# Designs tried in a protein design chat: VH-VL binders against o27280. Part 93

Target 1, 266 residues: o27280
Amino acid sequence: MDSMNVPEVLEIKRIVEESESVKTFIFSWDFRREVRPGQFVMVWDFRDEKPMSVSLIDPVRSEIGISIRRVGEFTDRVHGLSEGDLLGIRGPYGRGFELMGRDILLVGGGIGMAPLAALADEATARGMRVDALVAARTADELLFLDRLEAAGVNISTCTDDGSCGFKGFAHERLLTLEENHDMAAVCGPEPMMFQVMRILDERDVPAQLSLERYMKCAVGICGQCCLDDTGFRVCAEGPVFWSQELSRVREFGRYRRDPAGRRVPW

## First folded at step 22 (VH-VL)

Design Ci13
Fold by ESMFold2, last read:
Order: C-alpha cells, then sequence, then structure tokens
Structure Ci13 (fold): chain C 266 residues (1-266), chain A 118 residues (1-118), chain B 112 residues (1-112)
C-alpha cells in the first residue's frame, strides 16, 4: 500500500459561495500533513476523484479550503453537498510556489486565482508587497477580490467583456502596468499563461506558473501528466514550474495531450 | 524628462577594479528593471547585467559573471556596476538602460568609457 | 557570431526603400519573443526606434516600420533621408541562453 495514498474522509466544516459557479469547501486539517500554496489534493466523492487546488491554508484555525468550479458531473455532485457532509481527501501532492524577494505579482485567470489566493496570504504574512491581476470572462466571475483587499493586496482587474476593470485579456492588461516585480506567480488558462510568461521573461521578472494536466495516480507513476520534451510529471515535478523550466516544453501554450497520448490544440 | 547619467568610467590597469554609477531622474526608479549594456570600440551592443526594480533579483552575462556586481540604491535613485578583475576585453562604453513594460530598453544614458590598458 | 543575424551593411539613395533583416531561431524570435529596434547615430547612445515588433515611439517618423514573421524580423525605411545614416540593432529574448537579452550584430546604413 506504500505506492498509493488512501483518501481520508473529512467533514465539510463550512461552504463559501465565491460566485455562481465556484464554492470553497473548508475542512479541519491536521498540519502535521504540511500544505504549501500551489500544491493540490485529490477530492473523492465516493464515486469519482478529481484534483483540486488548495485556496486557503490556515494553521491558526487548523483549516484548509478547497475551491471547486462547477463544470461537470463530479463537481455538480460536490456543489450539491452541505456542511456536515463527507468528502475523501488525499494529499497534498506536487511542488508548490516558492517566495523570494520583497514583492510579487500574481496573475490569475478564473479558478486559477485559487492557489494564488493562498499564496497571497503567505506573502502578506511575510511582509511582501503583493499586486494581483485578477482576470475572468465577466465581473461576476472575478474571484477572491474582497479577501485579497482585506489582506492588503493591490488589485487590478480585467474581464473579457469589459464589465469590470480593463476590457480584454490578462496579458493585454499586464502590458499597461509598468511596475516591475522581484517575482511573479501565474495560474489560469494555459494560453493566457504562455503570453504572460513571455511578457515576464522580457521584463526580467522570474515567474512560477502552475500547470493543469490530466491526472490519475497523482504520485507520478502512471505517466498521464508527463510533459513533452522534458519528461516532467506535473503531479510530481510540478504543478508549479519556473518559467525557465517551461520554456523548454514544446507543448506549453501550444497543445496538450489527452489520456491516449494524442496531441490536442488549445 | 527621463534622464540617466552614467559616471565612474576611466583608465584602469588589467586586474583592477572600477565602480560605475547611473543617476536616474524623471521617473519612479524603483518601479523599473535596469540594465548595463556595453559597446566595445567599433563593435556592437552587448547586454551585461540586469536587476529587478526592487533589487531582489540580478542577472549577468557569462562574460562578466563572478567579476561584476550590479546593485541599486532606490533611496538615491542610483544604479551601480562594480567591476573587478578587469580585462582588456572589458574596454567599452558602458550604458545604463531602463527596461520598459514591453521589454525594450526605452531610455539610455550617454555612456561612460572604461579603458583597460597597461 | 551574433545570436540574431543582421547584414553588416546596407545602402540606398535618398528617397529609396531599405530593409534590414534580423534572423533568429526557435529559441528567440521563433518561440514568440518580441523584437525591438534601436538607432545609433555616430558618436551617440542608442535610441529606441521600434518596440514590440511594430510600435513606434513618439517622434519616430512613420517611414520607419517593423515586422516579424517566423524566426525573423525586418526593419523597413522608406523615403530614405541623409539623417537616417546610422547603425541599427535588433534585440530580442532567448530562453536558451544565460545571456538572454540578445542583440543583433548591427547594420551600418549608408545613404549614398
Amino acid sequence: as target 1 above (266 residues)
Amino acid sequence: EVQLLESGGGLVQPGGSLRLSCAASGFTFRDYAMSWVRQAPGKGLEWVSAITGRGGVTYYADSVKGRFTISRDNSKNTLYLQMNSLRAEDTAVYYCARKSNFGAFDYWGQGTMVTVSS
Amino acid sequence: QSVLTQPPSVSGAPGQRVTISCTGSSSNIGWGYTVHWYQQLPGTAPKLLIYYNTNRPSGVPDRFSGSKSGTSASLAITGLQAEDEADYYCQSYDYSLTSSKVFGGGTKLTVL
């Protein structure tokens, strides 16, 4: 049994409705199981199991929060649960974000803000200046704005339809922001992350980016999360990579692979 | 209105040291990454070193790594390049350059000449 | 030996069109990194001429234009004038090099 974690069954302590399509599920957590921003957990609803990012890490209250976007059958079922209901959780897995320097830029698209919200809490607790560019399709889908404001984060927003903040894509907004940073952390749709990484490279800003890939085992055995050209396993060597690691990955921003190994354009 | 003024160039013997300064004005200095770019007499431009706006991260060309140190003092709006173990091939005009949000070097100083000769 | 290859020189008569090429590779221009161009008049510091492939800073005449295709970029100068006589450098980013901020070798433009 040493090669597979068994999910621990945990009670949902609280549910926060972040938007019409996103809920954060909060659990009591024994921090002997260390959790870092950017790591993920596998969430089991007793029928199926999916990777989810940790959005809240609170050792003082002994709590973690997991933000889940309703996108299909599994997430529909989880969104129908109430406080007191049970979920299985295994993990955490993967390499999280590393903080360095005195300031950080967060660039998040949609649910990609979830792990960045956890990182923002850690960065502000260390006394770093935190700027966040929060992107979504519409104003109603911008996540964690109140939480980020309460933490003292300086927020810029953009929406595809212009309903809040800058009208356009995150990388277009980024080009209008002149402040340079000691580092950046990026999570969101991979085409967005490709363009953001290019801009950050050209600005001399070291960046860490969190990738999403199909996962089955979550511990690096099955090979389903491997990246072309490098053999990196997103679940083991990632999901967070430095920009210089990703620049060698031909598929990044260009295509992905399905479970059968076929190239699928973004 | 953006101004970059280099100083500290001069004649130095091989193996010697020299410290270049770049005084910045007309913009919020700490918000911009800065670079040193050099040009040997009759030759092209060569990027030398860069530093992030808050100074947390530095970059060096292989030709100078371990010998040159870039730094900045944001309270004095000044960029520095400490050059140690100087060699004849370090002879060049050294430019201070600002990195724009588009990744271009949008403002350059007039340059300061460094000559390494016996 | 430049990572970005430019012709060493080009020339043209007043009023003519001149094109200066900048040839890179898959790790720089071809990867998707942008190209910037600088003009250096004799005895002076470089000045930004074109940025982000095609954009002109304020004060640069529209007879200067930039383009990028595949692994290469091009600077075009139309209506050539005597004051255009200068050295021209392209610049980009190369992820495969520790010296990641890369300049072309430079092109001396001579107005006949």
Scores: ipSAE 0.843, ipTM 0.944, lowest interface PAE 0.7, mean pLDDT 90
Fold by OpenDDE, look of step 22:
Structure Ci13 (fold): chain C 266 residues (1-266), chain A 118 residues (1-118), chain B 112 residues (1-112)
Amino acid sequence: as target 1 above (266 residues)
Amino acid sequence: EVQLLESGGGLVQPGGSLRLSCAASGFTFRDYAMSWVRQAPGKGLEWVSAITGRGGVTYYADSVKGRFTISRDNSKNTLYLQMNSLRAEDTAVYYCARKSNFGAFDYWGQGTMVTVSS
Amino acid sequence: QSVLTQPPSVSGAPGQRVTISCTGSSSNIGWGYTVHWYQQLPGTAPKLLIYYNTNRPSGVPDRFSGSKSGTSASLAITGLQAEDEADYYCQSYDYSLTSSKVFGGGTKLTVL
């Protein structure tokens, strides 16, 4: 309701350094406000606001985690924060992942592993078998490996430079895997997701994919995150979409819109 | 060696039911999605139904949705197709086919003939 | 009407090169889905001939080749032999249909 649209000023409880460029910020969370893997929150540093996926959901400790990659001015500022510092958090927003079947394949690239890590925790808690294909440019950019392993996830890694696991892209590694799953969840660079989705479709594996778009309001009003032809708002109808939904999205895997609304290639 | 062997075909009256089976061997059955593909006499190939390796998700062509049920018993390495409310247009050779990791049907059974006629 | 369009028949003399086209649309081949080809000899089950646009399974002679461009795919057979006489089907995926696995109508290849 109205409460979810008001930023709550929260203290950074802990900071986990996931990699050189990625930190997870942990906050106390009142779980009377439900949050699901795949949903995002708006993070406010009192100067600017950015959407970030929830990467940790811990009802036992009453905590959530938000993993942020250092990529620009906003994230630079956030990465400069310390435990005890304050951030504004509003949300959660969007449609999260749905779980079905007995086993699930997670395919993540870079920071895309953030929502998938949360999903992995939920899936394993439900007794599902979880396999994860974790992709990154280099070994140093692979995220959440220890966490996933501790959760009982079977991990396969791939890196562009071959520094860890399979040398190549996620979709290439996927093609080498013969085992099929009841469903898949995918998040990462959109070109990766596009290729992965195609393969999964061809394998009869239902897939959910989390899109990243410029989101300003997060409540489906401003239209900045609207997808061409469908009118889907990533913040409202997404960010998690079924493959069947994304197949109708002309821009998927091809281009995105910048903050000015212009088409920019991936 | 991968082998698929269909059985259960035969003659049935319109409105009748038939259950097809496909016995699989030579590979880890549960790891592969399986499909039924049919071919009417003198006609082309038509995909009918698919099921994921673990059996958690099923797919159906519109032409058979609500009438056919695909299932599998991984403990028996067997794929099934329960066909109800059969129609004349369901007359065909029914093949079971394995879906490869590349999305192709890499192995096919010999097929079993289903004839729906009054 | 098949989602993927093939010529109903093609013919060639032994030793010649023949091509079989498979024309799709933006919702299947044009979308990026891969194309597979099957050979069906008379009275037999289909056999995978080409997978993933261009790849040959073990045992398939290199005189068979597949290609894909735009919304279409093509199967080429060089050095045509009598045993190549069969029906050939292309297959792909289409997101716009419930029956997402789509076959071409098939092409009967006659060796003259």
Scores: ipSAE 0.857, ipTM 0.921, lowest interface PAE 0.6, mean pLDDT 95
Fold by ESMFold2, fold request of step 23:
Structure Ci13 (fold): chain C 266 residues (1-266), chain A 118 residues (1-118), chain B 112 residues (1-112)
Amino acid sequence: as target 1 above (266 residues)
Amino acid sequence: EVQLLESGGGLVQPGGSLRLSCAASGFTFRDYAMSWVRQAPGKGLEWVSAITGRGGVTYYADSVKGRFTISRDNSKNTLYLQMNSLRAEDTAVYYCARKSNFGAFDYWGQGTMVTVSS
Amino acid sequence: QSVLTQPPSVSGAPGQRVTISCTGSSSNIGWGYTVHWYQQLPGTAPKLLIYYNTNRPSGVPDRFSGSKSGTSASLAITGLQAEDEADYYCQSYDYSLTSSKVFGGGTKLTVL
């Protein structure tokens, strides 16, 4: 990736309403710029620019999908757009997931299922057996279930309120699942990822986890995405890390930093 | 009833080879990661090697890496440990152990003795 | 010389309470990894005694209990009986070691 890449202005081709709070924006994409599951793009609405997960990678249709959760002013503005409207996109950036072995467990919480949905497509295309534990607070917030089912993924659901599937936290459901896997991929709220990583470590399941941090340059120069103790840059050495790399990071799952650099609780 | 039965131990000279087997029954073998754990005479427990349920990933202690190979045949419900370039310090009882959902070794075989001596 | 430190031996009279410690560090127990305990009777294979810090498998008497605090764990045995004479091992995970499945050095329990 080039230093200070310039956004390309693209037309929104389709919008999929994934839930009340999540939409997937689909664009035509020239796959001379290769995209891997777990990489991210910077989305520019002509006022602000924010990192967003790639959830659909379709070279056959020349399409890319970007899933965006409504969480603030920028995402509120983007959610107000229609098909035919324009967004700037630069990227992709970061290190994606690596597949190995004969089966994979996906553990996703909320919007964290976005990069895992893209990974599920690649894993099934390689002939791997794919199990997914899809977690949310409520049934209405479970993402990508129909898409995963259509891809042949074996789905377990988990909701905090018990409205769908197992009632409780994702890591609690994971402890009740008997089947061991050759690898796992995890993305979601960082406290969830911490607990899931511990369980996977203890089961001898190698895991890759996708982190989210504040980003400015997205190419590893400005230092805004650095992790405590290691100096890893989430936009360059991540956002996907092996559990072995991440276990050495003091802040992981324990606290986060705001844009001013202050430690704040999760 | 879960059972793990090791076999293949014996006396070998330094530099020799030996293959251990562990026959599993009473559970869905492919759903569990398996390990070899050894215990030298008068010493404590030492983890040696592990393999994932479907066999796609293997792990080794530094003391045995490059010399030992763990494998499994899920159609025969059998775990193996191929031990090459054996050294005197490999002398131990070797246990086959199952890793539970909670990360504990919940079932153990009775062990097979490997003695490496001239 | 394990990263999980146990006393080499403990002893107690029948009916007494005995505690066996398992002291780790920030890369294992202190990180948040769970602790399991195994009993090894003389001449036999280890048997799971306590898992996930405090849970007892079916058939383990409730006079055995486990706890975890900070970087350490403890196995308590109340109402000590002659049959409890054995070696006891704690076990956890250590992210900093390639041999990440770590056993304590073991504690020989003698019933007087």
Scores: ipSAE 0.834, ipTM 0.943, lowest interface PAE 0.7, mean pLDDT 90

Design Ci13
Fold by OpenDDE, fold request of step 23:
Structure Ci13 (fold): chain C 266 residues (1-266), chain A 118 residues (1-118), chain B 112 residues (1-112)
Amino acid sequence: as target 1 above (266 residues)
Amino acid sequence: EVQLLESGGGLVQPGGSLRLSCAASGFTFRDYAMSWVRQAPGKGLEWVSAITGRGGVTYYADSVKGRFTISRDNSKNTLYLQMNSLRAEDTAVYYCARKSNFGAFDYWGQGTMVTVSS
Amino acid sequence: QSVLTQPPSVSGAPGQRVTISCTGSSSNIGWGYTVHWYQQLPGTAPKLLIYYNTNRPSGVPDRFSGSKSGTSASLAITGLQAEDEADYYCQSYDYSLTSSKVFGGGTKLTVL
């Protein structure tokens, strides 16, 4: 248990280029330490540390995958790494997704598909029907399509520019789909998640949503990832929340706090 | 054409039980969440219960929780409402309604009257 | 009392414009949940009149229109006809209640 909070230095076994801006780093993993879709790990490049969702859980190969989008200095450095290089990994942390029912709808935007891809594998393994709405700005930014298809997931795509699938946003595409599901899992840009959640609530579809916030400790002590009013800590009570929980979070879909604690718009 | 037809209503004493049925046709039944909505005589509409298309998740109003059970048989295109421990305040016309992808009840049955009286 | 507040009754003469309000709160309409409207003719089941704030199902005349702003919604009926005499209900979703689906108390529209 105590070892969970100590970064383990792991060798990058493989790197999968998912898109121009997203890479999946694969590591050996001791599955005596359980990891669930929706949980995250802290990735340490020996200079800085950032939370990253687990996008691949493979007990057969004893591997996990972490998908990282290039968005800043830390991720720039990580993207510069090669197979055989080392990273520090500690975790997993947070509350992961819970599966229920016979079928599940996954709604993901951009890098938000990372935890959902892992969830898709689990759901499929359990014999659930998995439908996925995969959204991105452009076709070349759609993530994990081949992987999802190989897993037997029914995929619907949407892109802002219409380069693949439905032209428009995820919530717009969702409105065109008539099928009802036992549950949904959502991850992506928070404005997207807000709209999708609304639709799912109105459709009587229980939904879990994964939030992204600035995290520092990952163990619920520093409060950097605390959500306004509720006091929810994304690293402890989340990052996966039920829609009923998020409906009470004032900032959800509206604003976030930066590392300095300032309110910033989405 | 979408059709919903309720049945099973009638007169029952307090504490009694009834089972309502709603026969659906004209659409892919399993793809839609279904609800029961009731209306007491001279009163407004009150949502009672809902069930997802595949039947994996159910919802109940507080007023009926623990007493009513919603279920469905997709092979028969039928929605059910088992009502136990009926009370006088449960007296109402009970409608089955389909939930559209927009979240509205886009189709309603004609309703079946349930009267709970000693 | 209903979570969504409607006037108990409204009236108008044939050809006139009438408006039915539906007032909610920050936990339903104000949160961003959509509003739907139903028409119930005397002795009949409710019928969907407006869905998703402003949309009309097939067969609903364009005399009927819906709007939503802030914590409230409104149903407008132009060119009022005798056949419009009915009860009208708004419906939305509320996250603060166990019974997430919420109806207004209903408005009886009388055509004079």
Scores: ipSAE 0.932, ipTM 0.965, lowest interface PAE 0.5, mean pLDDT 96
Fold by ESMFold2, fold request of step 23:
Structure Ci13 (fold): chain C 266 residues (1-266), chain A 118 residues (1-118), chain B 112 residues (1-112)
Amino acid sequence: as target 1 above (266 residues)
Amino acid sequence: EVQLLESGGGLVQPGGSLRLSCAASGFTFRDYAMSWVRQAPGKGLEWVSAITGRGGVTYYADSVKGRFTISRDNSKNTLYLQMNSLRAEDTAVYYCARKSNFGAFDYWGQGTMVTVSS
Amino acid sequence: QSVLTQPPSVSGAPGQRVTISCTGSSSNIGWGYTVHWYQQLPGTAPKLLIYYNTNRPSGVPDRFSGSKSGTSASLAITGLQAEDEADYYCQSYDYSLTSSKVFGGGTKLTVL
């Protein structure tokens, strides 16, 4: 039960309510299985299994946190659990973020801030200056603001409805921010990431972006997470990609595929 | 008022070296990526090199990679271009240019002439 | 190397309208990267004229306008004046090139 391909059943140690729709589930973790920001785990509720981002990596307390947004039956069931209840966890999987340079810009939309919050902790521990642009539809959906501030992150916010910070999309707010950075890390709705990547390319800011795709095996065997034109498997070569890798991907930011392989607009 | 002032140009023999400087004022220098852009006599504009605002990442055109080194000293508001192994085709006016948050070169210096000739 | 194609020259009489084209490809303008335009008067440094496809910096008169469609962009100049005589460059980003900051070859505008 200890292999990466078989879920380990773990007890929920603590639940943090991040918003009305997002909870962070904290587990004891054996860090012989190293976890890097940007990697993901498969969460099993004894009926179904879904990929989830790691948002907290704490080797000192031997804990990880996994942030889960309520979006359907699986996540509804998981959100109904209490401390002491059990979940299966397998992983971690995928390629995480690589830090470089003296400062970093984080651009996160909604739950996409989860892996970026973990990255912020590592970046500040390495002595980098960290700025974050945190985006959501509404103010009550902005995630991890207090945690980022406590870590010394300089935060800009935007909301679609203007209820907090800049009214508009993340890329629109980004265009009003003057500071250039040595690198950026981006995670959120794929149309947002496409626009943000374009701006960062044009600013000479190297960027890494974290994608989400349908996953079954999570170890690169089944091909369900492949990207058009490149054959990249999001679970193996990603989920974090450099902007240079994604520029060749025809589908990025333009369409997605359902589990049957059909093109579906974003 | 944003100002960029290049210096250090001149006549140099092939294989020689030269260091260009660009003094910046009127803006927070460390917040902006900077580039060198050159223009050979009678020719168009060619991007040469770029550096991020904090200086952690540099970029080079293939024509200069391995021979030119861009750097900056944010405490002195100065951009540099170290040019080694100079060739006749490097002869150009070299401009210091600021990259805006929209990705355009919104401010340019007056340029400094580099002539590579024996 | 420029992958953005501009006509080498255009001309017009005072008061006329001229356009300058900038033709790119799927790895630059067609990918979605923005187009900027620069005016270079003889013996001077380039000056930003249009940015982000259509925006004018403060001080640039509204007789200069930019547009973008498909893989191409265009600079339109109306009410031509003698001082508009200059070289004009488009500029964009191309993900497929190491020299990713690409300029067009330039267009010499002659006011007749």
Scores: ipSAE 0.831, ipTM 0.938, lowest interface PAE 0.7, mean pLDDT 90
Fold by ESMFold2, last read:
Structure Ci13 (fold): chain C 266 residues (1-266), chain A 118 residues (1-118), chain B 112 residues (1-112)
Amino acid sequence: as target 1 above (266 residues)
Amino acid sequence: EVQLLESGGGLVQPGGSLRLSCAASGFTFRDYAMSWVRQAPGKGLEWVSAITGRGGVTYYADSVKGRFTISRDNSKNTLYLQMNSLRAEDTAVYYCARKSNFGAFDYWGQGTMVTVSS
Amino acid sequence: QSVLTQPPSVSGAPGQRVTISCTGSSSNIGWGYTVHWYQQLPGTAPKLLIYYNTNRPSGVPDRFSGSKSGTSASLAITGLQAEDEADYYCQSYDYSLTSSKVFGGGTKLTVL
């Protein structure tokens, strides 16, 4: 009878290439360990361990999917793996998204669409209307469009270079969308999330936002994931926060911290 | 083209109740958050309550929380404010206002007067 | 008492310029929330005059302009006209208050 804090070594069942730089790794999963959209797992490649968002939650097939963007040595090694290879997984951890009301707006930037794709499946299964604003630098980096369309999600796209949909920043596109929603879920680059949160606050749309911070223990003991003005631990009280929780956090959207605790720009 | 028409104001005794209505036309009502904003005689504007476009979430000023209930019927393009346990300080013109995508109140009704007096 | 502070009154002659200030704090304007302005003519409902700090709705003449700096905002009116005589309100969002949609106390503009 193992605890959630001990990695389980699992075989990669399938790999889906979502883009040139993003792959989804699918594993068999025992759903006695319940998983909620917005929670994360720690992925161990037998050298290092990193937090990754769950993008697929499929109790019918007994599968989870974990979407990983290639950004450094750890993710390069994981992207080099094949079906049948092994990874360690511990978790899930953190507070997931809560659904309420009759409709939801998803705003995702880049890999931030991963937990929102899982949320879209749950929202659709509950009979909610789902709209998504999917943002990336360029058209080839827009994630999960086919999956979202198949689920009946209404998609707006935004690219920095204008190659697909609105040319410009996600918050600029959001200002041109007049439809109000009962709630929103936001995940992506923190500067984008700051501007999106301000707009949603001003529209009377309650928002939940998923933050990324440096993590070590993933259970709230080591203190490495703390936010400055509140003492919130991203791995324990988050990674999903309500906008009213984040409004009081001085660092949100303005700077980040490196592993040594130094303030650095986003 | 956008029109908001309030009704249901009147004279009521302290502790009494009133229900305000706001009929909307000229826009897709369900796409917009709506608010009630009030103005006591000779005084400034005070936000009272808001409701999301699909009606799933409501907000209240502290001064009315627990006494007022905002609601909407999107099939009838109508916003409501149920006001219970009315007090003298609730005396005001009550405006129905639409919230724009920029967060401003871009359209207002003509207002309906509520007087709470013995 | 209003969360956003405006002068109770301002005045100017036809053709002159006036400004109306709106002073907030670090939890509203200073945090980054936007400022909107409303004109209320005598005996009428408020009308949106400026939104998102500087934008004019269609039908609002360009002699009305808005600005925001630090914890404050300003409405400027040039070329004053008799019909500009009204009450003017600023409005923003304050994360620290349950009544988060906040209005200024209003400014009565008198055209001499």
Scores: ipSAE 0.835, ipTM 0.941, lowest interface PAE 0.7, mean pLDDT 90

